VHH binders against UPF0282 protein Pars_1056. Designs and how they scored, part 4

Target 1, 306 residues: UPF0282 protein Pars_1056, of Pyrobaculum arsenaticum (a4wjr7)
Amino acid sequence: MEILPVGEESLGVRSMCLYVETRDVRILFDAGVSLAPRRFGLPPHPRELERARSVRGEIVRLAQQADIITVSHYHRDHFTPWYPSVYMATDGETYKKVYGGKKVLMKSPADLNWSQRRRHYGLAKALQEAGAKAVYADGGEWRIGGTVIRASPPLWHGPAGSKTGRVIAFAVSDGEERLVFVPDVEGPVEPEPVAFLEEVKPTVVVVGGPPTYLGWELERALQRLTEIIDIGPHTLVLAHHLLRDLAWREKIEAVLQRAEKRGVRVATYAGLLGRKDELLEAMRRDLYAAEPAAAQPAEEGIDEGD

## First folded at step 4 (VHH)

Design y18 (from d02 with A33Y; framework vhh_5c3l_4)
Fold by ESMFold2-Fast, scan of step 4:
Structure y18 (fold): chain B 306 residues (1-306), chain A 122 residues (1-122)
Amino acid sequence: as target 1 above (306 residues)
Amino acid sequence: QVQLQESGGGLVQPGGSLRLSCAASGFTFSSYYMSWVRQAPGKGLEVVSDISSSGRSTTYADSVKGRFTISRDNAKNTLYLQMNSLKPEDTAVYYCARGWYKPSYGSHLDYRGPGTQVTVSS
């Protein structure tokens, strides 16, 4: 299989978008991108807005090639909205270019909180209007030639009972290689994502790491990451919330040392592309200090809680 | 032995076009993603474009998006970069690079060609 990073904090945006191609199927995981409306009291820098537009263009292009597009949960950095947004780099027609005629594997609306249920409702209508073939994926399995796709049962977005709700992970196996995409588990914190990984025994893990810049549940997340390393994937991709912190490497130093001892490669999305990390959100103060931008109108009413 | 050989570089005026080619041998070309990487005078390496082994997926650096097009011909073991609307800042040595996903340590750029010089000047 081929694994192509599309958007993530190491690439300068809020996203976990990942393109995977096997000889049987092309999958675009979580076709979304957004920017923090405020970070360090500052709006997105023009460099971040340009990066969001760039990533959105890549999402549109790859979606048109994809056979399957996933929606792991209903936060705006994980799907393409049906309305215009500067911070998500969309107009009112972008969702049709992404989802039009596509098979969409998405989180069931059972067990959603109110805000997730509202976003699900709007997205479901948009998918119908775009002519997408959407199915609820929780716990499902699909076989396409030599490729097997599995969705996890619902997993917590952080600790059990989290106000941020539930997500699903996806496993893709094409013979010798087994990839698991584990979005927004914040570490993970709870043991269930690790149980799913132990069942699949992946060669590659892509996981949303802990939000070290917020300081919560770090000890439990480090324990879970250590357990993931001990499963023995050859590659562990640490993504998303973790990369919103310039000090992330030092804060998970023990995990990185264990990975090295176990022969597990730790990479970011940028690292998989052979590029240096560009943590634009985490650098927002530095970007404004080095390149003061013209005043930007605030994009208000958008909540990017993830 | 892995061999990558670039060609097609040269001197062009701003606004002009060039097409770079990379001839690959010594490995199963169709099994590897490929990249074009450049180094401008006095600057670091920049990955300008990537293409999957099948050719179905491509990416571009923001600096070249909309102007450059990467493609490949797996039957001829050849990688291409079509460069349009060239700017003085595109002046660099352009390298063809092999990328590969290895289960034991992930994807990386493990071989580069010797490079071809592109100069954009009046």
Scores: ipSAE 0.013, ipTM 0.343, lowest interface PAE 8.0, mean pLDDT 85

Design y20 (from d02 with S52T S53Y; framework vhh_5c3l_4)
Fold by ESMFold2-Fast, scan of step 4:
Order: C-alpha cells, then structure tokens, then sequence
Structure y20 (fold): chain B 306 residues (1-306), chain A 122 residues (1-122)
C-alpha cells in the first residue's frame, strides 16, 4: 500500500487530502484544500496562497490517476468546489478535472445543517454535470481485486449533537496492511470512531486530532487518542485541527509519551514525507511580521463555515 | 545499506535522446515510490518525475512533460528515465531518489544516488 500525503495543516493548508494506492485501486481521499479567510484578524499571507495553489496542482494531478475519490462531509476543505475561488485555488473548470468520470464515495446528506445541505446540493449537481458516478457510502463495503474498502456509519464531527454535523471514515485493507482515514472527528471525542478502529485493527491510522487552541472536550479527546494507541497501529498520523496550534505537541504530550512506550510512531502529514512541519496558518502573524504584505481584496463568496 | 546508482548520462546534441537507469539495492524496491531529480549548474534541485511503487501513477514537471517518460522494473530493482527531444536547458546532474519529492513543499529525499551528468550541447 502506497500512502502519499497531499495537503494538511502541517503542509501549510486546510486539508486532509490523502492518496492511497494498492495493487488493485487508486483512491484520493477528500480532494479539497482551503485557507482560513481570517486568522488572528489577518487574511492569508502570500506564502499560504502559493502553498494552496501548489496543493491544488497536486490534487488535480493525482485525481487524474485516481479510480475513486471520496467526500467524507461537506466542509469546503474536503471537496473541490464547482466555482472559482482564490482561497481554494480553483477556477470554474477545476471540479471537472478532479471528478470527471470518477467513482465518488460520499457522505449521505442525512443530518446536514443548512449550510452543508446547500454545499451538498451544489456539489451533487456539479458531480452530475462532470459525469461522475457518485454513491452515498455510509456503512458500505467495496471489493476490488484483493483490496477491501469499507465506509463507517456516520460519526460525529466532534462531540455528540455537534452543530458541525456528521462525517464518515474509510478503511482500506490490502493483505496485512490496513489503513483507516478518520477525518474531522476533532479528537475523536465520542467512542464510535474508536469502536470502528477496534473492529478494523488498522496498521496505519490517519485521524483529525483535537482543536487544542479551543480547549473544549480536550480531556475526552486525549483519552480517545490513548485508546487508539492501545489498538497498536505501527503509525498514528495526527492531522488537521490539531495543527492549527503552534503549541500542539505540549498540549498532547501525555499521548505522545504513551505512543513512545507502546512503539507507535506518531507523525504529521509533513512527517510522513520526511519534512518539517510548516504550520503556515498558525504562523500567520509571524509570516506578516517577517514578510510584510499588502492587504488582499476579499474573496468573492467567502465562507468561514469550516 | 540503501544504495542507488545512476547510469546512462552523457553528451548529446539538442533534439537527441538518452535513457537513464538507476540500480537500487539494500531495500525492498517494490515497496517505495521513486523520483528523478536534477540540478543544473548554479541552480537548486528540481524534481523531474515521480512514480508510485507499482508504476501505475506518474507525475512530471511542466518543463519535461511530453518529452520524458519515467518507468520501473520491480523484478530488476531498476528505475528508468527515457529523455526525448532534449534541450540545452536539460543540462544537469540527474539523481535517482527514493520517495516522492515536491520542491514547492520544501522537502529533502531519504536517499539519492551520486548522480549522472547529462550535457546537451552542439
């Protein structure tokens, strides 16, 4: 199994895009990238805009090779929009290059809030126009040669009852290698993601970690992360919301120590590529201080509903 | 001990062709993505092409797209780069490297070979 990190906060953008290839199938998980329109009262720095364009280029190239593309939920950093956007590095044709003729495994629109229902509606129409073969994946299973792809039941985006809604996770099994991609569970906080991981018994876990800069539900998230470590994957990739905080390592130090004792490697997307973390969003104040830049105009249709 | 050894470089006229080879040893070649990277005199490292462990997916720099073809033979632990329609701008030391490398992300490769010189001149 080939696992290639594509975009994530440790690589300087809002994303969890991951490319996975087995002998039977090529999968692109959550082909999206975006930037925070405001962080510390500041718009994206030019370095962040350059990084978003670079990641978008990689997404487009890998999508051309992918057999399957997933959409775990309907936040803007998890799919390619059908309209031009500076912060998502798209024009009106980008979605056709990503989704055209592809099999798309996507979250059922059940239990979406109003803004996510609007995005789902627009994306579903765009997928139809692009000639994509989209199916609602919740709880499903697909066998392609020796590869098994399994989607979780709906999982909470954070704590139960969260206004941010539900997401689905994906497991990919190829012989003795088993990867689980667990986007935007913000920890996890709830037990259901851990139950899914215990059922699959993965060798590699990629999970959206807790938003430590917000501080809520942190104790529960840390407990869930130790439960994931106790399942015994050889690699635990901590991603996404966690890496919007420069102090993330200190705030999850107990988890890192447990991983070390259990022989579980903890990595970021950048770490998997042998790169140093570049938390550009978390560094936005420092980027402007080091390289002052003119204020950029507001992006048309900007939406902070991430 | 991981070893990568390039061969096939040389002097060629503009419009000519060369085929580079890279012999890999000391690791399970079929389990790793591979790259060709190059460094022109006085310039930084540029990724030319990447290939997945299976050979099913490839990428190319815009500067070489349509002219270069990357391939691999996992049974022989060998990586190849077929270079056609060579230009003076292709003059560089070419390195075989283990892994994916994207300079726009600011990364260093695990391992690379000692390189092979390609000179395109009349």
Amino acid sequence: as target 1 above (306 residues)
Amino acid sequence: QVQLQESGGGLVQPGGSLRLSCAASGFTFSSYAMSWVRQAPGKGLEVVSDITYSGRSTTYADSVKGRFTISRDNAKNTLYLQMNSLKPEDTAVYYCARGWYKPSYGSHLDYRGPGTQVTVSS
Scores: ipSAE 0.011, ipTM 0.373, lowest interface PAE 9.3, mean pLDDT 86

Design y21 (from d02 with S54D; framework vhh_5c3l_4)
Fold by ESMFold2-Fast, scan of step 4:
Structure y21 (fold): chain B 306 residues (1-306), chain A 122 residues (1-122)
Amino acid sequence: as target 1 above (306 residues)
Amino acid sequence: QVQLQESGGGLVQPGGSLRLSCAASGFTFSSYAMSWVRQAPGKGLEVVSDISSDGRSTTYADSVKGRFTISRDNAKNTLYLQMNSLKPEDTAVYYCARGWYKPSYGSHLDYRGPGTQVTVSS
């Protein structure tokens, strides 16, 4: 299988978008991109805005090739919205180019919090208008030729009881590789994501790592990451919230040492592409210091988070 | 099963024009982005242009922008590169490739044809 990183914090945006192609099917995981409205009291730097536009262009291009597009949960960096947004690099029609005529595997609304239920409602209506073939994926399984796609049961977005709600992970197996995409588990912290990984026995894991810049539940997240390494994937991609912190490597040093001892390659999205990490959000103060620019007005209607 | 076959290369004088064609078979052509890649003598591979699956989005290397035009005919499973105002520096073997390349994200190029030689000299 071919695995192509599309957008993520190591590539300068809030995203976890990943393109995967097997002999049988092309999948675009979580076709979304956004920027933090505020970080260090500052709005997005012009370099971040340019990066978001670039990533959006790649999402549109790859969506046109994709057979299946996923929506693991209803935070703005994981789907293309049906409205104009500067920070999400959309003009209010872009969602039709992404989702039009596509098969969409998406999180069931059964256990969503209020804000995710509202976004689910709007997205579901937009998908219908675009002519997408959307199905609720939780716990499902699909076979396409020699490829098997499997969705997890609902998993916590962070610690159990989290106000941020639930997400689903996806496994893709093509006979040569077994990839699991595990968005926004913030570690994981809870054991259920590790149980799903132990059941699949993946060769490649892509997981949303802990928000080390916030410091909560770090000990439990480090334990879970150690358990994932012990499953023995050849590659572990640490992504998303973890890469909002310039000091992330130091804070998970024990995990990195265990991975090296066990022969597990740890990579970011940028690292998987052979590129240097460009943690533009985490570098926002430095970007403004090095390239002074007028602060742009905050985008209306965007809350802080994801 | 996947096959890409280039044609249209040859010898031209500086300032001349050539049109390259690539015939694709063994896959659903209309579902894939396509690229033209070249390799000049003693140099590495350079992606000169790419085009989205539906033909609406195109990208060009700075070295060829304004002189080359990429296009596709999905009904004929054919990719084209119109090359105008050719320079000696354009001398290379040109390959048709399935996929795309972006400097910030790397390449997603999986198959390429055997290539067609373009020589620009007096």
Scores: ipSAE 0.000, ipTM 0.130, lowest interface PAE 17.0, mean pLDDT 86

Design y24 (from d02 with Y105W S107D; framework vhh_5c3l_4)
Fold by ESMFold2-Fast, scan of step 4:
Structure y24 (fold): chain B 306 residues (1-306), chain A 122 residues (1-122)
Amino acid sequence: as target 1 above (306 residues)
Amino acid sequence: QVQLQESGGGLVQPGGSLRLSCAASGFTFSSYAMSWVRQAPGKGLEVVSDISSSGRSTTYADSVKGRFTISRDNAKNTLYLQMNSLKPEDTAVYYCARGWYKPSWGDHLDYRGPGTQVTVSS
């Protein structure tokens, strides 16, 4: 199994896009990228805009190779929209290049909040126009040669009852490795993602970590991450919300110490590429200090939870 | 230590062909994706093509699609780039790089070879 990081906060964008290749199938997880329209009261720096454009180009290229593309939930950094967006680096044709003729495994609309229902409706229509073969994945299983793909039941996007809605995780097993992609659980906070991981017994876990810069539910998230380490994957990739905080390592030091004791490698997307983290969103103040008022880009409105 | 060494560059007429090779050592070649990257005089680095560790997935820059073919021989620890229908615009130094190269990260190439010059005269 080859695992290729595509976009994520350690790579300078809001994303969790991951490319996975087995002998039987090529999967592009959550083909989306976005930028925070405001962080520290500042719009995206030109370096962030360039990084988003670069990541979007990689997404388009890898989508052409992919057999399956997933949509774990309907937040803007997890799918390619059918409309132009500066912060998502799209025009009106980008979605056809990503989804055209592809098999799409996507979250069922059965339990969506208003914002996600609206985005689901628009995306579903766009996928049909693009000729994509979309199926609702929740709880499903697919066998392709020696590879098994499983989708979790719906999981909370953060704490139970969250207004940000529900997500699904994906497990991919090829007989040598068992990878689980666990987007936007913000920790996890709730026990259900850990229960899914305990059933799969993964060798590689890619999980959306806690938003330490916001400080909510941190103690519960640290406990869940400790439970994941105790499952014993050889590699734990901590991603997404966690990497919006320059101080993330200090705030999860107990988790990092436990991983070291248990022989579990902790990596970011950048770390998987052998590169240093470039937390451009978290560094936005520093970027503007070095290049004051370098750009005044168009503002995009983003709903809470995007 | 990681070493990458390109060969096969040279002078060629427009419409001609060249085959570049990259010999890799110091790491488990079959475990890494590989890229060909080029730099023309006065221009930035451009990813020409990349290939997954198994060789099953390949991508190409729009400027070279249909003309260039990337391949690898994991038993020989060697990466190849077959270049057909060469154009003057293909004139550049070509670098072999370990992993998926991201030009958005700047001009820093930690795991690349010294490069091989390709000149297409018209």
Scores: ipSAE 0.030, ipTM 0.488, lowest interface PAE 7.1, mean pLDDT 87

Design y25 (from d02 with S104D L109M; framework vhh_5c3l_4)
Fold by ESMFold2-Fast, scan of step 4:
Structure y25 (fold): chain B 306 residues (1-306), chain A 122 residues (1-122)
Amino acid sequence: as target 1 above (306 residues)
Amino acid sequence: QVQLQESGGGLVQPGGSLRLSCAASGFTFSSYAMSWVRQAPGKGLEVVSDISSSGRSTTYADSVKGRFTISRDNAKNTLYLQMNSLKPEDTAVYYCARGWYKPDYGSHMDYRGPGTQVTVSS
């Protein structure tokens, strides 16, 4: 299988979008991009807006090639909205270009919190309008030629009982590799994502790491990451919330040392592409200092944060 | 046994075009994603563009998007990079590299050619 990082904080945007191609199927995981409306009291820098537009263009292009597109949960950095947004680099037609006629594997609304239920409702209507064939994926399995796609049961977005709700992870296995995409578990913190990984025994893990810039539940997240390393994937991709912190490597040094001792490669999305990490959100103060810019245009309507 | 050999570099004026080629041998070319990477004087390696084994998926660095086009001919075991609207900032040694990301090998750029120099100057 081939794995193409598309968007993520190491690539300068809020996203976890990943494109995977096997002999049998092309999958676009979580076709979303967003930017923090405020970070360090500052709006997105023009470089971040450019990067969001660039990544959005790549998402649209790859969606045209994709057979399956996933929606692991209903935060705006994980799906393409049906409305115009400067920070998500969308207009009222973008969602049709992404989801039109596609098979969409998405989180069931049965156990969502209020905010995710509201977003699910709007997205479900948009998917119908786009002519997408959407199915609720929780716990499901699909076999396409030699490729098996499996969705986890619902997992917590962070600690159990979190107001951020629940997510689903996806495993994709072909004749050579077993990849698991584990979005927005914020660590993980809870044991259930590790239990799913132990069941699949992946060769490649792509996991949303802990929000070290917030410092919440860090010790438990580091313990879970250590347990993932001990499963023995050859590659562990640490993504998303972790890369909103310039000091992330320092804060997970113990995990990085264990990975090195176990022969597990740790990479970011940028690292998988052979590129330097460009943590634009975490660098926002530095971007404004080096290249001062006027106030950014304000988005009309709802301000939805992660 | 893996060999990659770039060609097509040279001196070109800003706004000009060049087409780079990479001849591959010693492996099943059609089974591997391929990349073009570059190194400007005094800077590190930058991935310019990637292409999947089938050619169905491509990606580009923001700095070259809309100006460069990656393609491949699996029958000829050849990778191409069409470079249009060249800028002084594109001056670099350009390398053909095997991989995009193939988990079996960890790193997506486990082999690269000797490189071809592209200089954009008046």
Scores: ipSAE 0.013, ipTM 0.388, lowest interface PAE 8.7, mean pLDDT 86

Design y31 (from d02k with R35S S59T; framework vhh_3k1k_2)
Fold by ESMFold2-Fast, scan of step 4:
Structure y31 (fold): chain B 306 residues (1-306), chain A 122 residues (1-122)
Amino acid sequence: as target 1 above (306 residues)
Amino acid sequence: QVQLVESGGALVQPGGSLRLSCAASGFTFSSYAMSWYRQAPGKEREWVAGISSSGRSTTYEDSVKGRFTISRDDARNTVYLQMNSLKPEDTAVYYCARGWYKPSYGSHLDYWGQGTQVTVSS
């Protein structure tokens, strides 16, 4: 299989979008991008806005080539919205280009809080209008030629009982590689994501790492990451919340040392592309200091802290 | 012995077109994704375009979308970059590489040869 990083914090945006092509199928995982409306009290820098527009264009292009698009949960950096948004780089019609006629594997609404249920209903209506064929994926399995796609049972978005709700992970096996895409588990913190990984025994893991800039549950997340390394993937991609912190490498140094000892390669999305990390959100103060720019107006309707 | 040999670079006027070729040998070409990179004077090497092993997926850096087209001919072990509506900003040495965004590929992309120089100037 071939794996193409599309958007993520090491690439300058809030996203975890990943494109995977096997001999049998093309999958676009979590076709979303967004920017933090405020970080360090500052709105997105113009460089972040340009990056979000660039990533959105790539998402649209790859979505048109994809056979399957996933929605692991209902936070705005994981799907294309049906409304215009500057910080999500969309004009309110873009979702039709992304989802039109596509098979969409998405999180069941059965265990959503009110806010996520509302976004689910809006997205479900938009998918129907776009002519998408949406399927609730939790615990499901699909076989396409020599490729097997499996969705996890619901997993916590962070600690058990989290107000951020539930997510699903996806495993893809093509006979050469076994990839697991594990979005927004914030570590993981809980044991269930590790149990899923132990069942699949992946060769490549892409996991949303801990929000080290917030400091909570870090010890538990580091322990879980160590357990993932011990499963023995040849590659561990650490993504998303972790890369919102300029000091992330220092804060997970023990994990990096264990990976080296076990022969597990640790990479960011940017690293997989042979690029240097560009943590634009984490660098927002530095961007404004080096390239002073007029603050953008606050985007309307972005007050939900996803 | 994996070899990648780039050719087709030239001096061309703004708005002109060029087709770059990369001849590959020493591996099963049809099993690998291929990419094009470029490096302008005083700048780091940047990715330009990629094509999957099947040819079904292509991707492009934003500044070249709609102007450049990557393609492959597996019978000839060759990857191409068709460049249209060339701009002075496209001036660079162009390199091809085996593989793109493959985590199991290793930490280094494969480059062979000295690239091919494209200069866009009046």
Scores: ipSAE 0.261, ipTM 0.653, lowest interface PAE 4.1, mean pLDDT 86

